VHH binders against Flagellar brake protein YcgR (ycgR). Designs and how they scored, part 102

Target 1, 263 residues: Flagellar brake protein YcgR (ycgR), of Thauera aminoaromatica (c4kar8)
Amino acid sequence: MAELSTPSPASPAPLDGGRGDELEKFTLRGARQILQLLQDLITHRGLITAHTGGGHSFMTAVLKVDEERGRVVLDPSPDPQANRRALAAPRLTCVTQLDGIRIQFPLVGLGEGQDKGRPALFAPLPAEMLRLQRREFYRLQVPLAHELSCLLKAEDLARKPVEVSARVIDIGAGGVAVVVPTGAAEFVIGGTLPACRLALPDGEPIELDLEVRNLNRQTQRNGTEQLRVGLRFAALPRAADTRIQRYIFKTERALNAKARGGL

## First folded at step 10 (VHH)

Design P44 (from K4 with S52A; framework vhh_7pa5_2)
Fold by ESMFold2-Fast, scan of step 10:
Structure P44 (fold): chain B 263 residues (1-263), chain A 121 residues (1-121)
Amino acid sequence: as target 1 above (263 residues)
Amino acid sequence: QVQLVESGGGMVQPGGSLRLSCAASGFTFSTYAMSWVRRAPGKGPEWVSTIAPLGGSTSYADSVKGRFTISRDNAKNTLYLQMNSLKPEDTALYYCARDLDYWDSGTFDIWGQGTQVTVSS
């Protein structure tokens, strides 16, 4: 069940807290390891989704690790309301991904200020960081050019059936993450969406049942919200599994070729 | 192909305003700090302003503080410089540059072609 209750590594949604024993082997607690991982986020330009509670989050980045003062320096949100929510929160849950590796850590005691006229958010160094390098948790970030979509069969707020075409943002062996406009449909964690249709670039759409695993609301600079939905493949046929794995493998090879200076 | 293209320069009178734009392509714009750097006639390059990857943190040269505002639109891969209360001393070719280190020291690896700003009566 471990993988079935865990959001994808590419998903901004936090990992299941009830899996403490399973996730312990992926948890870094050494001060040097934590400092090195935070520095790796700077060096490899890992953008962070910071969850402030109540389904709210904002994008940030580590600008500096201040070892002398024992703190991280973060880019404030351009949305002042997101910064106010973050400062009021007892804890931030920070989620990022580098090359398919999920990194998650808490920040407690967030403050704001300036250093030589530069606005910043400051927080003490985290006592622990999760680094999840498991093949079964790997998720492919779907290239925008692929225009991958999933037709969801869901319900509106009045419990009436609706069909929503959702953009697929990541895909793995166990599921997909999609983005829907706020208010397009109602989703309940643990709910099943029957007979959805996943459109891959090659061939006919795949009909499959999806289970809602996680929900995450994102707030943009203009105040608009989007909903990210993590979905598990409930009963994937062998032929469908083969097509999904082939898509992941082909796309990963193409991305690796581009990264190495190929096309 | 990595490219930065500036626009929006021109001739203005002292006290006037201009808005410069820089269109970025060929890299993940939202993960980099970005800077404006200018070169006045007969002088070396002068750093003007830097903006952090998500746009929450900004920094300015003392000569432009309170008059210039740097901003970015990560959805459009575009960097901006709003220039108010322009002075003859602001006359320069303005470059946008990709900045590898926002916090400790600006190291620029990619530059645009520049856009000319002339402040005169």
Scores: ipSAE 0.596, ipTM 0.869, lowest interface PAE 1.8, mean pLDDT 85

Design P45 (from K4 with S52H; framework vhh_7pa5_2)
Fold by ESMFold2-Fast, scan of step 10:
Structure P45 (fold): chain B 263 residues (1-263), chain A 121 residues (1-121)
Amino acid sequence: as target 1 above (263 residues)
Amino acid sequence: QVQLVESGGGMVQPGGSLRLSCAASGFTFSTYAMSWVRRAPGKGPEWVSTIHPLGGSTSYADSVKGRFTISRDNAKNTLYLQMNSLKPEDTALYYCARDLDYWDSGTFDIWGQGTQVTVSS
């Protein structure tokens, strides 16, 4: 048995501010729209991941919107160190989701105090909120019968090129998760695997550059160790993106039809 | 239409055990990672545990590791949390949550009303 680190509940990386023009149509700036979205998060008990920078984050929720004082009231973390990091941060990037739509907004000027005798965090209302349908969040579990594979071009411990055929266990618009035998290749979080080949049904393999996002070691019931590798698509030609999305929707539809009686 | 309904909470003495259940409906349960999150009175939400869509991989907060076990039954669309060796600090409202990405966990789009667990002598 291998010892595994307890994974932190890491949220997806915040969206890049350099995409201003691309994201403009998804940005809410009206006070009424912002207040309504925050109220929707309260009503639906939306759990928020607040990124404080440096790879640190904590889970929070909007407790209320104080329109009179122009601020939001947030649940503090049960971890005092996380609260100290949040208060020291020049900016929080808050990420949540509602009905498959990614919601992201900044909070600047975080303070601490009490609300009705209970510890609370306070911040001015955000001037803007991003409401973006994130295709990359949705992950289809790949049916074993589909035998989806990805040929990874990686390096061994001696930095020699090696090719590893990895089974694809899940797939989304933003990437895949694969399983490889322990020791088959060396993977570094943030490293790029160039010219990998993703085999989808109906056509030639798709040649892709993949970025390593996460690693998890697992011991199977038979004692065999496997490494699970999360991989981001570094860039997708539009035709490749279309093929991946068609595979996801077609497979999801077939699984849903099977669950409803199989026609 | 998408719903999560928790049950199995109650009052128990320190050292006792409880098993929580979460019934899911309105979505393809087997394609989503699922998590348990708790909130104690006057505190923010604390992540407790996550399970992979297929049930093989699990992760736990350090505060519950070795005492709690998460599991799922995809045929019944049900998530479970077996809680052993309960402590007063485990007193909280326990929620199940639909997790959007097992590999980059912590972004939840739905959760239930919660089930109350109280550990006191």
Scores: ipSAE 0.000, ipTM 0.191, lowest interface PAE 13.5, mean pLDDT 77

Design P46 (from K4 with S52R; framework vhh_7pa5_2)
Fold by ESMFold2-Fast, scan of step 10:
Structure P46 (fold): chain B 263 residues (1-263), chain A 121 residues (1-121)
Amino acid sequence: as target 1 above (263 residues)
Amino acid sequence: QVQLVESGGGMVQPGGSLRLSCAASGFTFSTYAMSWVRRAPGKGPEWVSTIRPLGGSTSYADSVKGRFTISRDNAKNTLYLQMNSLKPEDTALYYCARDLDYWDSGTFDIWGQGTQVTVSS
């Protein structure tokens, strides 16, 4: 059986559209606002998780906005099955983050073709885009150079206690997303991992309880699988919250300084 | 004009070494992860190694771990692959590729022309 594209760990599962007025104030419907946000995703090379329904998704990016033809150009998946699922889907739900702000938008009427001689996916411009600035949705993409890790206290397939050092790929006020090798431990959505240790660059590791919120299996280019795990802070002392927020703020400022050209 | 140009391939005996180079032009090299991918006769493409934009993180296929080293020089816009303890199974056309993803799960959008490595006695 062909392996499926899975959501990016930096792009959590889509928010429930049945929330009505809760999300309306964060919804952009102006044509120029939508075009500007899509262009910002291109400029910052934002990775997008495109959900095709039925628990399937693939990683993509906006390559171009074609204002004259009223469409976006997307990077196709290297997995032909993922592209076939996307083309068959009545709707894609695209989820990404820009400067820690969650962005979500629908694409309807996906087609395939060529852009400058290269395979591409095309869709009409979205009529709306969600841009969430609430603290609980804010996530920092952790720079690889920081080598940020979290020591997870979990169980293996035999329910024996194991410790797994997991790489932290994003972090926010509400939790972290981490990467572990497939089979390193067993995770259950809603399960609690007690006394885990988050290693920030400065100071002692922070001891905290984590709740498993989502799981995403991803196939590497060499054929191996890794598991991406979304973890919520079950309870967070104010001192720990302050240290995490300080790390996020300091890292954001450093990334912004590098983006402005630095030395 | 965005382009990648590989060099440094050739014929070598088992146990030998080669260093591949990839010269990048037409884009800001230091902002992209870069990869080496090979295609052996009669087989599909096999990912070999990836290096992140600042060089602080590298990854390797199990078949080459401990024998190959990927590196980059952002000041020279050049990617390298140092290949040691070469085996006949390493015989392939080696491609330099630009990676759209800062992790190891992205899509390659730009490929070089490839450089041939032949390991034979």
Scores: ipSAE 0.000, ipTM 0.109, lowest interface PAE 18.1, mean pLDDT 78

Design P47 (from K4 with G55S; framework vhh_7pa5_2)
Fold by ESMFold2-Fast, scan of step 10:
Structure P47 (fold): chain B 263 residues (1-263), chain A 121 residues (1-121)
Amino acid sequence: as target 1 above (263 residues)
Amino acid sequence: QVQLVESGGGMVQPGGSLRLSCAASGFTFSTYAMSWVRRAPGKGPEWVSTISPLSGSTSYADSVKGRFTISRDNAKNTLYLQMNSLKPEDTALYYCARDLDYWDSGTFDIWGQGTQVTVSS
């Protein structure tokens, strides 16, 4: 029932097949939409990581979309072994990113040939393409050291107004996930919590209305129960949206720099 | 900002070899096809060779097939032309050019200054 965390759109790794039902709304199946997206990859010169299975991949690019023959023309690898693996594979999983949009699609029936002395790989047009905007799926896991909190205005079991300081565990453009002790307040899916205050490290707390989207009771190993609450930003002033995006960007960059420095 | 700089030209006798280099800057080199184009004295431009963005595909003019090899090092933003078995007819100013469309018609938007190749006894 609980949604799994989604990998960053910048990740070259293919998305898990078990996410198929969750990703359906982001899957393009219209022939015209597929042709347009492939043409966008050419226009914006998107490099593609093609996964051939067995942990193998190679870098390619769409050189041409041949609508007449229903094919894409791909740049071969300069490594003959990579091309041989690709041609032997039952399918390729192609992953790319364009301006923060993750694009993933399968290619089946890969062949090789040439036109006017230009070698290339050819494949039938994909029947589907996944297009994920970073904003829709990206959730920053909040470092514990940041002590990010949100003051929730809710009601207790006796319908008395209470304020609950909740720890923010993840944050995205559309909302936050918080944890509260079980029984601290009553939450109703679809209910609105008015005038809550989100405390970011820089500046004044952001006052905003939050809509309850999901509830997940968790029991810690120690037997302590906590409630994870998914909250949607109802309406954000532009300044608040900018501050949240800035925090996400800065924190992600710092985490990536730290991880690379450790390597 | 966007610049192509050729080097490696010179004088060589027939049957000799030269390696031309083209240093690219100011753009994402690995996402573009790259071409070599030459201009001989008193003649129009002649396309020589093109390489795809990821080096998987190369093409050559009939006049240079089997003698010239185009290559690129995307980590160094550098294009190369290895010229073997040079003939007097290969005497020309050689230009590095950024190719907007590898597959359809060769459309070049950025050119280098050229490097002179002279093949004479």
Scores: ipSAE 0.542, ipTM 0.833, lowest interface PAE 2.0, mean pLDDT 85

Design P48 (from K4 with G55D G56S; framework vhh_7pa5_2)
Fold by ESMFold2-Fast, scan of step 10:
Structure P48 (fold): chain B 263 residues (1-263), chain A 121 residues (1-121)
Amino acid sequence: as target 1 above (263 residues)
Amino acid sequence: QVQLVESGGGMVQPGGSLRLSCAASGFTFSTYAMSWVRRAPGKGPEWVSTISPLDSSTSYADSVKGRFTISRDNAKNTLYLQMNSLKPEDTALYYCARDLDYWDSGTFDIWGQGTQVTVSS
């Protein structure tokens, strides 16, 4: 029962070509960079969702790069119908993830044959690959419902140590922006806040050293002032980086699903 | 070098049981959610189960709920799938996959080579 299988469990939906200018800075066109990225996908055995159009997709992988013949070798689907759709398609849109980075590339001119006696799909090397570095492109606006907070270890106006629970309003791989009540603490651009605690839904609070990068005072409708503080992760352990990126990716996907569903 | 190696597959009769293992190396296993994904002959891939990094939460496809149990041993860098009450429809190549999105499973960056499970009389 092929129809009972989820056709695209492993990758997010492809990005629209109408966003060309927004994505240009993340597009690789150098032959060396493209070859290196394809080899990374082989080394990590990256699972690829190949979209054939009309809502159809199948799971594949890059088996090898044939530099001599200028082509990639792909693992065919065990479903003969999926392979027929792929061969009939004018273009495949391939989507995958590597360490939280979205990778997307087109394949045009798909053919079938054998590699070392095994069935294989072949396509010319892509002329471009999108490597969307979420850490540089995307700052997640934190939904109010998540009640995300960061316990800041700072000083008050009298230089006495204080702990301030700040609401996190946005988060990226490189830092967070928080809102602090006026007068709760003093912040200096370039100053370090050691051993702060970021609360994420999955697990224990993450202990972080934060550097103050920017300050912005905002007057609310009721006349009260709030201070928005931009904070950089001064040093980030791999485990903490993984948890933060997972939260960002999960929340982004949920927000995209709500936007499509009209919620 | 990041690697996942599955084992424990085999041939069983309907109603039988198998325990699959996945040995992970080259990364900090305890920081990633892990999943099992299967591919049956003539079918596309089907997500089977996911387990959170610290073993605090699990999820299952409706087709396997109550029959399969996912577990992990972070000290041994090993993922498991206990399969009970096996049916012919469970016949597939089973893959271990590193999951980048614990809550909305299906975003994988690496998987193993797979282990074959055949359920037949």
Scores: ipSAE 0.000, ipTM 0.143, lowest interface PAE 17.6, mean pLDDT 77

Design P49 (from K4 with G55A; framework vhh_7pa5_2)
Fold by ESMFold2-Fast, scan of step 10:
Structure P49 (fold): chain B 263 residues (1-263), chain A 121 residues (1-121)
Amino acid sequence: as target 1 above (263 residues)
Amino acid sequence: QVQLVESGGGMVQPGGSLRLSCAASGFTFSTYAMSWVRRAPGKGPEWVSTISPLAGSTSYADSVKGRFTISRDNAKNTLYLQMNSLKPEDTALYYCARDLDYWDSGTFDIWGQGTQVTVSS
């Protein structure tokens, strides 16, 4: 039942956002916004992967949004077992993509029936829908020639404050990944690094509070060990966000122009 | 280019069977409902059957219910109509059609050229 399968890019596994405010800024809760997004899925013919729990899922589509009855009409599976699992599930987690934007929403209270001889699955309108733009999770691989760095304020193994200049290997709207030599500093997942400084080419370093999200130890061919640290921007002033987005955009354009070699 | 190409029509005696096929190209077949519509000599078009995008839902005209079966193979971009217990009244030109709205209406935008089915003794 708890069998792990590799999700495809077209049908990714549901995001595990926890119960915190991590994805709240991407969550739609307004009835009008939810109705409009569901209608957009119909208009653009978005296929949906519906996860029923226990590693089970089936493909569906929104056939109709019934505003008068406050429900969505879904295409059943041609597999009767999938429909039985869906109807028995306390909740479906629906995952789809619209114009490169990942959309995820729960459906509770699934039923089956028919209208004018057409079988369908019915569920109340979701109370929330997650809408994640691809660019929010896009990570620009930082060219080595840019020598992008972040000065981290962390602690050593003895819990003494240390400053580590870390090389930035990727950057996105939500954070950076950096590399540090093993033993240069200690990092704890969920820990906060206050007043770190991100150096961008155009102007003064940006002062940021960073949260440690993941750690990955790597060994180089020469035996040198390094730690890859994923860091989330805790909060960004608009000016800092604008500078980071501008760097990403400029660098993508330059890389695209270089890739046009032979044109 | 977007096109639908029907095949499988022919002459058959009452009580016989035929299987129609429709090959689709130029669009994402699995995201559209698909329909069969027929036109008998001297009559207007009559809707026969529709299948939902993922084949989880099918519907039939009362005149063919229990005798005809609509199906699709999304991996092969092909729509089928299995016709059993054929009657003289089933004699018509059969069209494959792309259905824009499975639930509310049979709004069709792309049609095939049709395949002739003749049921006679």
Scores: ipSAE 0.511, ipTM 0.843, lowest interface PAE 2.3, mean pLDDT 84

Design P5 (from K4 with A33Y; framework vhh_7pa5_2)
Fold by ESMFold2-Fast, scan of step 10:
Parts: sequence; structure tokens; C-alpha cells
Structure P5 (fold): chain B 263 residues (1-263), chain A 121 residues (1-121)
Amino acid sequence: as target 1 above (263 residues)
Amino acid sequence: QVQLVESGGGMVQPGGSLRLSCAASGFTFSTYYMSWVRRAPGKGPEWVSTISPLGGSTSYADSVKGRFTISRDNAKNTLYLQMNSLKPEDTALYYCARDLDYWDSGTFDIWGQGTQVTVSS
């Protein structure tokens, strides 16, 4: 259950902290790179969703970078309560997009004041900024109610061909993660599973080739062990890519509507 | 097509009120600073007020502070100027202008046709 933390295309929620190490290659830490990205946001007048914690957020924008004072200048909210929440927060998580690329960064030590006679919010320059260039790293947590499955063509422990129906637990543009009972099949990292079938709610199963990327053994609350298998789409047909993206987008919109409406 | 269209001007007596509107189209309105600028007969343009992209920051000329309020509705792509306690010296053609710079007043790239405000007994 991480539905409220799942990123959306329009206004993505903050990414799960557990993915930090996997996102390191997309994290900018160089001062010049950070300044350039902030200037790109200013030039393109990118709107930012700033998350203050407790389910609260507000819309802002980077108005200016003050390199001499080492800070960014942000547009305050017209809602005084949103500004008070932001100033009380130990950290803001800022999320935006530029030309379809997801950008996320923290701001710590938010203050308020006046600049050139105008009210403004100030924060020290972020020490890091995330810039996601590849869609493969965006993952939708699949709702249990969707009963999404993938029929895997693999080998058993005796090296005999076997078909395993695996539950899909997350899905992205680059692949899926599935859960398989221990001993149902043998998986080798880097191995290819040909002609697997991904079942989406609407239409015929999608036939596709999957590459095994990672394996992780999990213990469930009932004491049963399961194997989590990360699978990359080896060669995704355009029609299949379109259907997968449509499912992700539709499900994201439904989850966002549910979260916004409350219980 | 990028354009700004002002409305809401008219004739009022001293001490009266008017609300000006500016309808924006052809660009992402919510990402720009917006300003009101006026021109009185026989005089140059005078900056009146500016509002930040999301409306959290406003500024006013000393001549209108406490009397005028600038606001915006980004969902409707509309800029407003609420004018109270109007004086004869407020008589001018009022322009909506798109502001390019957070730090520089007067760097405007698109203007409307203006709406006339006349304050007279």
C-alpha cells in the first residue's frame, strides 16, 4: 500500500526514499549543474509543487537564484496558511517537470522576507537535485483489486520448461516486478524469458520477452516466502508500449482522484 | 495568438470604486508576472502595480498604496485591479502588461489596448 506515494504525470508525489541508491546516477550534486537546472526552471517558468509534509503542498516557482547569498527566491502562496505551514516545515520536497523530465529537490531552512519591496520566500541552494531522464525508473504500484498477472515461460529446478502465473506488484515503462512462490521456477539474472504474457484488464494478453534484472526473497506476514523478480521489457512492440502506458496513466488518475476525494 | 484585453473602465465620481479586468490568451498566464500601467492625458506611462505568477507577492506605486488591490485568477487567465477611493489624478488609460523580469520594473513585452478610467465630478 504505497498508493499515495506513487508519482503521477501531472503533479507527482515524492519518490519513495528506498529508491535513493538506484536513483544516484540521476542525482545532480555539482554546484554548476544545480545552478544550470535552476536557471532552466526560471527560464521556462516551471511551476513547482512544494510538499510541506502531513499531506500538505502548495504551488510555487523559482523566481531567482542568488548565488552570492547561496539561496533561491520562491514565489509565496497567496494562501497565508500554506506559507505558515511551509515556514514551519523542517524540509520542503519540491517536484516539477521540464520537457517531460521529472525534477525533484529538497529545500531546508525556508525563511520569509522582503526582496526589492516584494514579499518572498528564501531557501539555501539545494545540495542535490534529481533529474529522471528514463521512463523505466517510474513505477506504478499495482492495486491488488486489479489482479494483474504475467504468465512466465521459464524452467523449473530440474531444467524442464514450466509456465508460472505470477502476480504483478509494480509496473513501469521499462518493466514489471512480479512475485513467484519459492521453487516454482529457476531464474538467472541476465536470463531471457521469451513469449511471456502480460494480462491487463482491457483486451488480450500482451506477448513480450522479459529479461531477469534482479531477485529478492521476501517473507510475508503469514511466514510464507516469496521471490520478487524484477523483469525488464527486452524488446517492447509499440502497440504493447501504448497499452502499458495507457494502463499506468488511467490507474494513476484514478488513484489521484481517490486520494483527493478522501475516504 | 498572444493577447491581453482590458475591460471595466468607466466614469466615476471622486471617492468611487472600479474593478478592472484583463483577459489573457495565447500563453501560459500562470507563469508570468503581470502589471498594471497607466497613461494620463499628455503624460508618459506610470507603473501602478505588479503581481507574481501565483499571486503571493504584490507591489504598488506610492500614489496608489492602500487604495488599489491587484489580484489574479490563474484558472480563468484573468488579472484584476480593484480601485477604491478614486481621485481625479487617477484619470488615465489603464493597460495590462506582461512582465518579463522579477527584478526590473518596466520590462514588458506585450500590452493590451487599454481601458479608460475617468474620475470627475
Scores: ipSAE 0.012, ipTM 0.561, lowest interface PAE 7.9, mean pLDDT 81

Design P50 (from K4 with G55T; framework vhh_7pa5_2)
Fold by ESMFold2-Fast, scan of step 10:
Structure P50 (fold): chain B 263 residues (1-263), chain A 121 residues (1-121)
Amino acid sequence: as target 1 above (263 residues)
Amino acid sequence: QVQLVESGGGMVQPGGSLRLSCAASGFTFSTYAMSWVRRAPGKGPEWVSTISPLTGSTSYADSVKGRFTISRDNAKNTLYLQMNSLKPEDTALYYCARDLDYWDSGTFDIWGQGTQVTVSS
């Protein structure tokens, strides 16, 4: 089974009320503005998820911006297969987060080479970068240092109950995304995982029911493949909701302070 | 050629209803989550709703919960948005979008051309 059709159409131009200069407040189109945002991603060590199609993605980062050549330099995956998928894709759909705002942009014409003797991926600067309004659905990228985990109650291939400790990679008011080793358990979109346990850095684990919303095979920065599982909070108790919101708020404030140079 | 084509927009009075449709072609529709995204004059794109590939699991922006219903017909390669109790603030271009990550409902690679919804007296 090959990757599905991976067409890469440009984002549609806004019609009617979206054509005017006011759209520039929400969509970066100027080269100088795009260069500045990419530079901010470098400064803040912003991690980028690059979707290559066929349910595949890999984690990358902007290494530098070459203004004179009009291109961005990206960190390649140590997994050659992930890089081959990226180079074969008609475009990468890149998504990242800066100061709680989701940023999405396409990269077209990806190539490979070397930067200062190190392997690198190169692409022309994106023509636009999209800022998405997602206030009710904000998701925090969980700092690795927090070692946030969720004990999942799932089934193996033989439908035997298994418990899997999964690392939480992002969290929001509506759910979490976790990563599990390939083959650790079977997940079905729409399936419910009862009585899972979410471990926050402070306090007792939160017991909750999770619904499987999404499955994506992702190549990590070290070249290993993991299954990313998107999970929705089914029936979240009020006390649990308060604790999760508090964790998100405190972590956002700490990340914002770090982004400002630890002021 | 992958394509999304929206229809069903129009003018409606506050409190009225509209049903938007999105016809998909050129890809295996049933393998992708699908979303509705709107853009009001002078505002950035706002995610409205997402539906899962096969199970019909749905999510909504708080501004439309209880008023809008997203659905799909995989046999017809069609996405729908039933909009009830419409408000002037719902006035926007409504886009159908293919979502690469059902839970991360902001990762879109294909968009339609949009259909205009105007809610006014």
Scores: ipSAE 0.011, ipTM 0.444, lowest interface PAE 9.3, mean pLDDT 79

Design P51 (from K4 with G56S; framework vhh_7pa5_2)
Fold by ESMFold2-Fast, scan of step 10:
Structure P51 (fold): chain B 263 residues (1-263), chain A 121 residues (1-121)
Amino acid sequence: as target 1 above (263 residues)
Amino acid sequence: QVQLVESGGGMVQPGGSLRLSCAASGFTFSTYAMSWVRRAPGKGPEWVSTISPLGSSTSYADSVKGRFTISRDNAKNTLYLQMNSLKPEDTALYYCARDLDYWDSGTFDIWGQGTQVTVSS
């Protein structure tokens, strides 16, 4: 048997809690999804690093999920001190990987007992689990030579319709970041821009709805202001998603070939 | 153990055809992009072709476009490379490779043992 995540060793540290707002979209809260993910960890015998705070951690695994009692059963550490630290901790942060996907979840209310006559640790089912695929976070920095643009349908300060051709500076599976000239349009976080048109090098523009997710004003060295706008794709047709991902793949492959001496 | 087992190589005359196969085991084949990479005698590795996890997207090196076709059968956990109009320059050891992240990079984390293709008169 082999571990599917072995070629990419896990980071020893939990993901930064200061990024909580950004990680919300990757957090599973559905009971069925959580149960299935925990069952996947059992099936793959995934090793879990449990952080007990104060720089302490130990290796464990999910032995079973007791849905009737609403709890998980964990393999205790062979080190009695590690188990004592875990039981004293107000919270465990559990980190593992499946097929290169980083999984992180909290456990609160850890207890000890026995399962099938063997020592075990018990905790209530987590209310949330982070499933972080590299693909979900990745943003390709768009080469300037590609001149990627998005025609935005927005409003000016007087609520009059305006079309703005914005340069795409990064692109990922979930959205784009664009730069617009100061005063070109008004943007509000949570607002929807309908029927925008994303131009890729290899075909007709893609028509899609974009949601404004963030705004960052930049002041250039010459004193000129520009606005960086983070935009989320509304539900994409499969063909549009495929074209965007193909562009990302081709561009990264070309950049990686140059940087690493050919694939 | 995660394994990629290649087959189908051999000696062929210029203009001939070969079909390479790669049998995958020990991982969820359908969730990974897969690639063919070749190494000619005395040269470094050259990427040949990639196919997306579900087979909806393919890409090819310029040297093989129109002559080679990559495909996959996720029910059989098998990757294929159909090679037509073979040239002496196609002589190389051909490797099946697993892409860690098709959408974010073209980096490979596991390779097969390779299968030898020799194109000669």
Scores: ipSAE 0.000, ipTM 0.098, lowest interface PAE 18.9, mean pLDDT 77

